# Ledger of designs, part 24: VHH binders against Ni-sirohydrochlorin a,c-diamide reductive cyclase complex, component CfbD (cfbD)

Target 1, 370 residues: Ni-sirohydrochlorin a,c-diamide reductive cyclase complex, component CfbD (cfbD), of Methanosarcina acetivorans (q8tjz8)
Amino acid sequence: MTQKEISIIHPRPSSIVAALYTLRDLNVDVAILHGPPGCSFKHARLLEEDGIHVVTTGLDENGFVFGGHDRLVEVINKSIELFNPKILGVVGTCASMIIGEEMHDAVLEANPDIPVIEVEVHAGYHNNTRGVLFALESALDAGIIDRKEFERQEYLLIKATEVEKRFGAASKEYLAPSRGDLKYKVAKRLIELLKEGKKGLVIMNAKKETGYMFADITLAVSEVAAALGKKENLVNMANIDPELGLPRVRQHAQYIMRDFIAHGVEIHEIIGGMDEYPIAGEKVSELIKEKYSDYDFAVITGVPHAIPMENLQHMELISITNGPRQVLPLKEMGHEHVLVEIDLHPKTLGVSEIVESEFGATLREVAKEA
Key: E = the ipSAE of ESMFold2; O = the ipSAE of OpenDDE; V2 = 0.75 times the mean of E and O plus 0.25 times the DockQ between their complexes.

## First folded at step 8 (VHH; framework vhh_brivekimig_d4)

Design m6 (from k2 with S54R Y104W; at its last look DockQ between E and O 0.07; V2 from the best seeds 0.00; counts 0 for: pae O 12.0 > 2, unsure alone 61.7 < 65, placed apart)
Fold by ESMFold2, look of step 8:
Structure m6 (fold): chain B 370 residues (1-370), chain A 126 residues (1-126)
Amino acid sequence: as target 1 above (370 residues)
Amino acid sequence: EVQLVESGGGVVQPGGSLRLSCAASGFTFSDYGMSWVRQAPGKGPEWVSSISGRGGSTLYADSVKGRFTISRDNSKNTLYLQMNSLRPEDTALYYCAKGSGYSWGEPRYDYGFDYSSQGTLVTVSS
């Protein structure tokens, strides 16, 4: 009678992290990592700052296989007692079919009165794209999203991958990091354009929570234009449709729009949801062709490389990204000025209001001196 | 001097309706976005709804969407909140807030609510 050692093969942290962020976007309050502690704890702390609790069953490799059911039942019950979640996630970090049955049996035994999304993150998948799909498929199976939303998310994921391969950081085998152009010089140029009476587009095409900082640039440009008596020369576009996206994504759009209203900033064109950054550029391009072809410059924030160049080529482009390796690709596309917001992502997780950007602060300061 | 005076609160049964008013003075009303904020006993302030200065954009918290309607009459300098299908959870002190408008060098990320007003109490109970 031959028994082979059972070993646990863990997916890479990027797949686990992608699944966890997707669960956050679904408004999962508590996610239980079923299996040994992994190298995802840095990101678990960031997710807790964004309102999701990440806990683990804490088993070693061997204990995970043979003692996991009872421990998972205990952690489920304790998590419900401590956090009173509305939705619970249980994420298996092992490639065994046994893990899936063990998780389901434990959930049935715990018998929580709330929805549970059971996610299996399997070995052999070493990228974050598949981690997203694991979580979305599990949410569909649990009835948390319908098939139309699943297919929409799948489509957006494909389009995001295409954008990054064609124009993004994945477009070349090596891209050197850069801080971009000097912010105060670009701020002076932007103020000069406004003083000359030039007409400008301010286009926010942000990915989810990163919009909390990129929206500050929309505020800053609007504030400076108003102070110069040039507010009517600007058109603001933003991907903040509050009815599109997974629940947390819709919440980001709602809060950013609330803050625009509080600051008296009008968004003239809503170009999509905050998960639609890979495709919102198509609507931008059509709007420019139909209504704004005579505009002189554009300030483009977030994911500027997702906006087709076809109807932008005659404009002076000021583009702000959070990717230091995006600078060269953007310049090769024809973006004359490229700026980098290098501390963006850690400062936008867990916030519920627009946060100051480096370029926004620079623009305001230079405008005081003008 | 900016002044905001809320009225229209009271006691209603679940499922009932109320219309709140906010009389504004001391600023050019149509230039500023306005909001309703509520504070339930023992809790922090909760944003309810916002409306742009010209009234073209409205926004609601998920907890009230479909039940509450924000509106404004710029000729009367008055903000309104029509509250329908009221629930016990809507019990709170309701106050209006003026948006901060434009700022130089120091962005206002608190959406400019003015909590100095007295508010109007809404109680939903059987």
Scores: ipSAE 0.328, ipTM 0.745, lowest interface PAE 3.9, mean pLDDT 82
Fold by OpenDDE, look of step 8:
Structure m6 (fold): chain B 370 residues (1-370), chain A 126 residues (1-126)
Amino acid sequence: as target 1 above (370 residues)
Amino acid sequence: EVQLVESGGGVVQPGGSLRLSCAASGFTFSDYGMSWVRQAPGKGPEWVSSISGRGGSTLYADSVKGRFTISRDNSKNTLYLQMNSLRPEDTALYYCAKGSGYSWGEPRYDYGFDYSSQGTLVTVSS
């Protein structure tokens, strides 16, 4: 059944941005945008906070006409001088594409003594995954990743796309953003469940760095449960396998795990890597079926819509997402409580430890009154 | 009953090295991650390091990263902590704990941290 390609009219991340984030995940030190100064400005600034230097060739109208080769060479050299990067990324834009010069020629001329990941990409791709793939392909060519990892990443991208098309932001032509349910009400409900002696699954299925804030929810639930003498009623699951994913992704998992341990929170089940959020639900379903079928509720953070509902139908679901447009799909899937952590992504860029969530904070406060 | 017995503590000068050991019994050692936790005088417990059941993954606190190495010998049911470049701030009672905070490989229920009651004292002083 040829899934009717829905014409999505709400904006989505560009392939250029996807490429940049991939370079970040590969621990690229400097990423050069070969394009106009404003291209991907917001994301560039965010990434800079995350430790990757993002610079631009600053192509202007003259550059569009006369070419950007010399400018790119200059910026490559300048970047090397300023930042002494171990790995350099060069990312194309719509402008560079239109100009039609080969970025590789500029890289050759500059002749850096370090690996360069060249990503010929523009924002005109319908599928945002193209930026990721192009970056990964280039990384493979440069010997930064091996074929096995490349294939793994490719598979995950496919799965992610499937999830988004079926249950995510790509599932409808238009999804109105929502703030979801009121956090204090949901917090009260969660506390009631715990007081009643209900068994709960706390499932973190987070996408990369977003895990730093979603992890706080895991902490908060554990803290409240402990305060109520119900700690044993909870099973924690998280996709924080530190051996899986690109270097930065693995690092996130390590740091989050560290913090869990530091706070005395046991993760009872590892359900995948922090890049395996699209498929982690399979493991969750299996675990529920095998071990946790008698549990009463689930707190799911990160990408709740990636978890199949087959084994969740009997549970009261509290889902926390960072995507306002994900509220409606989750509600439609049968999630009773859906919360949104607003601006979660920007708040988790550049961090190396768990960041307090609004819901976590709310839960802690409500618990004090209980 | 889970038993954890630490050894290898002592007095060392700054910059010195020590190797701690933990003998584990009462459970299938290889099925569980293990951790080191320390408690300095007047301070609360601090997580130091963890290792997966199979030993394939290790985690370290920032304070000890690059200086300490956690390892295990599953054939001997023993957990190790190699401590190099010791600092006065590393002075603490070191505890071995059952559990790493996560389960590797096949999903297993990790029953949480089970700490030793004794610990081994590490004193770093000039």
Scores: ipSAE 0.008, ipTM 0.269, lowest interface PAE 12.0, mean pLDDT 88
ESMFold2 (binder alone), look of step 8: mean pLDDT 77; pTM 0.791

## First folded at step 9 (VHH; framework vhh_brivekimig_d4)

Design p1 (from m2 with D31S Y111W; at its last look DockQ between E and O 0.35; V2 from the best seeds 0.00; counts 0 for: pae O 12.6 > 2, unsure alone 60.6 < 65)
Fold by ESMFold2, look of step 9:
Structure p1 (fold): chain B 370 residues (1-370), chain A 126 residues (1-126)
Amino acid sequence: as target 1 above (370 residues)
Amino acid sequence: EVQLVESGGGVVQPGGSLRLSCAASGFTFSSYGMSWVRQAPGKGPEWVSSITGSGGTTLYADSVKGRFTISRDNSKNTLYLQMNSLRPEDTALYYCAKGSGYSYGEPRYDWGFDYSSQGTLVTVSS
């Protein structure tokens, strides 16, 4: 039996957008949008700031009906000339019944001496899960990922969907956005816990590039604890395994780990890759039961609702999310303090190092006053 | 005053090897993570490799993983980079950089590049 789906009416990305971000994670250098101009323009511009060239064939209605074969061949050749890409993506956004055959034939005629990922998606007719799967299937067919990695990504996508339906923003028909609790109040409470000699877990369970900002919270807590002579009361956990994930995802973990090394911040437990946020909570639970059951509080960043509450029931929880609609679900789960980093997405585009978070800055400022 | 002095660069054929050294002074070497950064002419700096103060954890950029090995000798206050299977794209000025360590102030994320001196030039040519 198919499980009944909750009707979700708050905003979420289209299948085309999901495919484009998957191509980013695969380190595609140039993405060609085969279809009319302006489709997904806002996200295309954001991807360009993240170092990916997004171009279009710019077909009018005539090109849709009678084919854009020659135009696509032209754009492929021009893209290679202008950008010298290592990997090329072609995303079919047309409504033509045979556009996929036209797209493949054009790629074969251009015969580029680089891998090409060919993705067919239809705006408004597929959820974002379908767009991710189409891009991954095409990458598998192009030999850019193997079947083991494809199956791993498929599994993680299923688990991410389950987390959002059970505990996240998709758990209710509508969730209003919230700014969460007051950052300076929570910062003062955290400093109190440290001064009292309480033992804490600092758990980063970040989704891919969001880790660049959530890692700053790990830095800030470590800095303040060190200044108070309490750094040995903290255990840092993070999902930054640099060997797991699609190429860009591994790169994020690598850069964040590099920055932890530069700052002398130890990560005591690596709990998974940066695409494993939906399942890293199982490792966290096992570690707490085995080693950390006597700890008093936890600072949980990224995707806190993916961490099972069973092992955290007796701890004071300080949770930081970038989802304003996640505040109510986290409170209902039992997270006592919930903070939101609302500017996270624009600040993490195109970065290659940890960036300052609002809570990190607040914690450092409050600590100076104490 | 923190001083970092790189050496061991030179001209080598593709496929060759070099070992870079970085002599450190003016700080407690073993307390700080260290990194190698390179800069090709006309390009921005590129992080290459990092190592913890104890030497227990090493990390590499994808472009050099499997070919380069970072190490340190805390008794000699010296950082090393063993570079094997060199390629023309490895041609650059190589700097060692000191990590900031624990800091109470605002974050700064520039690989410790501000402590680098002159670097050592590696040229891979045929």
Scores: ipSAE 0.517, ipTM 0.814, lowest interface PAE 2.0, mean pLDDT 83
Fold by OpenDDE, look of step 9:
Structure p1 (fold): chain B 370 residues (1-370), chain A 126 residues (1-126)
Amino acid sequence: as target 1 above (370 residues)
Amino acid sequence: EVQLVESGGGVVQPGGSLRLSCAASGFTFSSYGMSWVRQAPGKGPEWVSSITGSGGTTLYADSVKGRFTISRDNSKNTLYLQMNSLRPEDTALYYCAKGSGYSYGEPRYDWGFDYSSQGTLVTVSS
């Protein structure tokens, strides 16, 4: 019975944007959007803050009719001149698709002396993962990644999609955004649990750069526990394996781990790479079953809904997400406390160190009164 | 006052080995993570390696991974860096730091680079 794909009516990231972020993860220096100047403007600006140059061919009505080939060639050459990139990305849009021109022809004509990742994509795909896949396929063709990494990424994308369909933002036709529970109240409860001598798991299952802020929660919990003389009651887990992922992803993991070390926070369990948030829960479940079945509560940050509930049912759960639409699904899953870090993603772009979270700050403040 | 004194630098041929030491005083050594950073001539500071207070977790820059080993003796308040398979690009002034001290290319405000340290010079040249 082909499970009727739920028609989702709330906005989701486009495949174009997904492709751009993938190029960023591959450490592309310049990404050219072959389309109108406003296409993916917000995300383009965000990526600029993250160190990638994003330029547009600025296709207009004339380009729509007469083609954008020459303009693309021009922009390729100009980009090379201006930025001297080591790797160049060219990303299609709905406009380029409609025009029906082959971007590859323009790339051939420009004949850059550097690798070019060409991504023929538009925003009309129902699954935004297509943008990622197309980018990765092109990267593979260009020799930027190997087959093993490509297959790994493909697998993770499939798993990510499954998680989102089952428990995430794609699990219902419509999910209303929520701010979640009050941070102050939850902070008090966490402190109470610690004071009572309860054992807790602090689990960071973060997606890429979002880990910079979620990591602050790990820090804050550790700090508060230490202040209460209960540091030994906590086990820290994090998906920050620096050996896994595309170059930028590995770098994030490395920086976060560096900062943990700097703050005297030990990560007791590495549960995967920062791109393995869809499957890190498997490791968590295994670890709980084997080592931590007697723990009383868990603080889960990042993608809490990817953690299987089978071994968490007996624990009081405090979950922190950056997605307001994840609140309801998490509550339905049985997460008692659900918090939302608003605008977390923009706040973690372009950073190279842990960024203070609202909940972390709140927790620290409440602890001072405690 | 926090004091960090590096030693063990010298001139070695490519492929050679050196062991750096950092004597720490003025703080509870075992309570803090420690790091090695280096600065090559004409370049900005580069993070090399970090170790937790207990020594249970270590981290390395990609450029030195598999070649360098960070360790510590808390009983002696000493941090170590074993450097094997040295390369010309490893030539730099090496500093130990309390905490991580650096974000790539910039001193972190929280731990700051203690410029009071003189560092130890490592020169790899044929």
Scores: ipSAE 0.000, ipTM 0.277, lowest interface PAE 12.6, mean pLDDT 88
ESMFold2 (binder alone), look of step 9: mean pLDDT 77; pTM 0.788

Design p2 (from m2 with D31S R108S D110S Y111W; at its last look DockQ between E and O 0.01; V2 from the best seeds 0.00; counts 0 for: pae O 15.6 > 2, unsure alone 62.4 < 65, placed apart)
Fold by OpenDDE, look of step 9:
Structure p2 (fold): chain B 370 residues (1-370), chain A 126 residues (1-126)
Amino acid sequence: as target 1 above (370 residues)
Amino acid sequence: EVQLVESGGGVVQPGGSLRLSCAASGFTFSSYGMSWVRQAPGKGPEWVSSITGSGGTTLYADSVKGRFTISRDNSKNTLYLQMNSLRPEDTALYYCAKGSGYSYGEPSYSWGFDYSSQGTLVTVSS
């Protein structure tokens, strides 16, 4: 029975954007979008805030007719001149695809003395992971990553796709955005749980830089617990293994760990890298089964829907996500409390330290009144 | 093809009660959140209530909170709306919709793709 592919009608990130973010993760200095000036504009701006230069060939109607080869060569040279990049990325677009020219020819002509990651991609792929994959393949070819890392990333992409199809944004044809539950109410409940002497797991399963804000929730819960004399009731878990992931991803983990230490917060369990959010739940489940089966509640931040429910069913769950469309799926899964950190992603771009979350702030304030 | 058929509408006095039903077909009912939407004469559509696929979570517009109760029977592929303490302002054509339309703040009519074309009329008049 050919599993009828669910037709998703809500917007999703494009493969072009996925490629750009991958280039960032690879510490590309300059990414060239070979396409119209407006292509992926919003994301380009965000990435600039994160330290990557994003430039465009600015293809227009004339470019569509006469080709973009010369323009790409020009922009490659100009980019090198302006930014002196160590690594250059070139990302295709729908326009470049339509034109049908080989980007590689332009790169060859430009003949930069630096590695170039060429990503021939367009926004027409059903799965945005294609952008990631193409970027990684090119990086492998360029010798920027080794095969082991490539295979690891490929595996994670598969797992991520599975999670999204089962419980994420790809799980239904349409998911309405929601702001979730009231942060104040949930904060009160969490404090009540702590006051009652309940044992809790604080699980950060964050995706890359989003961890900077989700980590604040870990901090806040710890702070409140400490204030209540219940710090021992909590076990902190986080996917912040600094040895796993692409260069930028590893850096995020390092910085977050640094900040945890600086704030006196112990991470009792490392459950994976910051790119392993799709599979970190396996470790969580194992840990719960082995060590934490008697715990009463869990605060899960980042990608809560990636955590298997098998060992969480008996717990009161407080989940915090940055995706408004994840609220319903999480509720369906049995997460009793679901919160959304709005605009979390933009707020964590370009940062190098933990950023205060709304829920963290709320929790701290509520605790003062308690 | 997704089919949604509403029933249970009618004329009721202020303070009265009605129970709406929606029979769903053409999709796996339990896999989708469901919603009630209403449209009053001369007004735009208004989200009323939503319920998750499992029925574990319910959401209500502020205007109906405490008075209306959404429920579902997945074994019967049926969505319900129990309306109590009805007011004249509740007068509207009520639609069953596939999906959740809950948005915090301004009920942005973020409707699921499929809603009924017919609706059931609820008239609250003294």
Scores: ipSAE 0.000, ipTM 0.237, lowest interface PAE 15.6, mean pLDDT 87
Fold by ESMFold2, look of step 9:
Structure p2 (fold): chain B 370 residues (1-370), chain A 126 residues (1-126)
Amino acid sequence: as target 1 above (370 residues)
Amino acid sequence: EVQLVESGGGVVQPGGSLRLSCAASGFTFSSYGMSWVRQAPGKGPEWVSSITGSGGTTLYADSVKGRFTISRDNSKNTLYLQMNSLRPEDTALYYCAKGSGYSYGEPSYSWGFDYSSQGTLVTVSS
């Protein structure tokens, strides 16, 4: 007897998309899309927006079925000559399992002097964890990550899935999108809390590059508190350990912390790496119980539903997510103020510094009027 | 007026060491985070390292981690960068930069840091 899976009917990302974003996190310089044209056009555009050179073998149906070995060898060699990549990715498209042995043999013949990640993902998988796993397995085989890092990533993937099934977008059969509470009203309330001398926690539990925008909320709250003479009433927590994660994930943490230093914003508690958002909540809960149980409010950004409620329920919670479908689950957990940064993905793609959030901008503007 | 003056650049061979200094005036030095930024010929600016106002936290780009050490002496209003195991790719004009701090009204140019106008040149060549 197996546990019945909940049938999810609202839009979900594909396994192919998840694999491609994993290649990005590994800092792949060039991705070769091997197979028929048109299957991956949207995905190629997404990678290119984040600075990855994308090329294709462009096989017609005949070349796809009967082999594209020589074409792939040719594209590998040309890609190296044109772009001088440090890491090369070769991604089989839609029906790549039919041509998978062809891909590996072509890579062996080309014999590039750089690591090659070979990824084979079949369209039609029901969840995106398979795409991530395939990319990570290939990176391990290519020697780009060691087994310890692979096992850590696998564990985090399992934990992220658990969080989403229990508290997130996969927790119900259908979740309607929402824009959340009105930002100017919540900004006024937050400023009231600060003016009244209340003590607050500012907790960033962000997923990877989304932190570039969520960190702006940490900046904005700290800046407003400082202008009011209240900065010492705040404790900032963030999952920006610069030593944890795949290369680009570590880089995100480094750039965000760099920007906090530039603005004079102290991070009092590092709660994990930017890939540890599914488990960083345990550290947050321990810290609150041991050091911060007398605090009055919390501003929680990123993945607030991953933070256990047991040590938060006495606080006034202001929670900011980028998932419109996350509003109802957060409200049901007890988060009374829930805000959404809907434009987060387009604004954080390819970014290497903190970008202004809508709530950060709103809070700064409301503070000027006070 | 904020003034930052870099010094200590020069020509060194690969594997060598060099120490950069940045003398600061016109602001309360210990209240601001500081950074080193470099710009190689024909390339855009690259963040190198940052340090908090107190000196309690240091941070490095992966390209220099383990080889460079940022420090500050708040009694002398001076920022330092100790560069060891230098490589040809470290060749660049090096700038120190002041953080913008807790102020809405101060301009933020890049990464919230204000660059000096001059910099100090480091050349690593065999």
Scores: ipSAE 0.593, ipTM 0.852, lowest interface PAE 1.7, mean pLDDT 83
ESMFold2 (binder alone), look of step 9: mean pLDDT 77; pTM 0.793

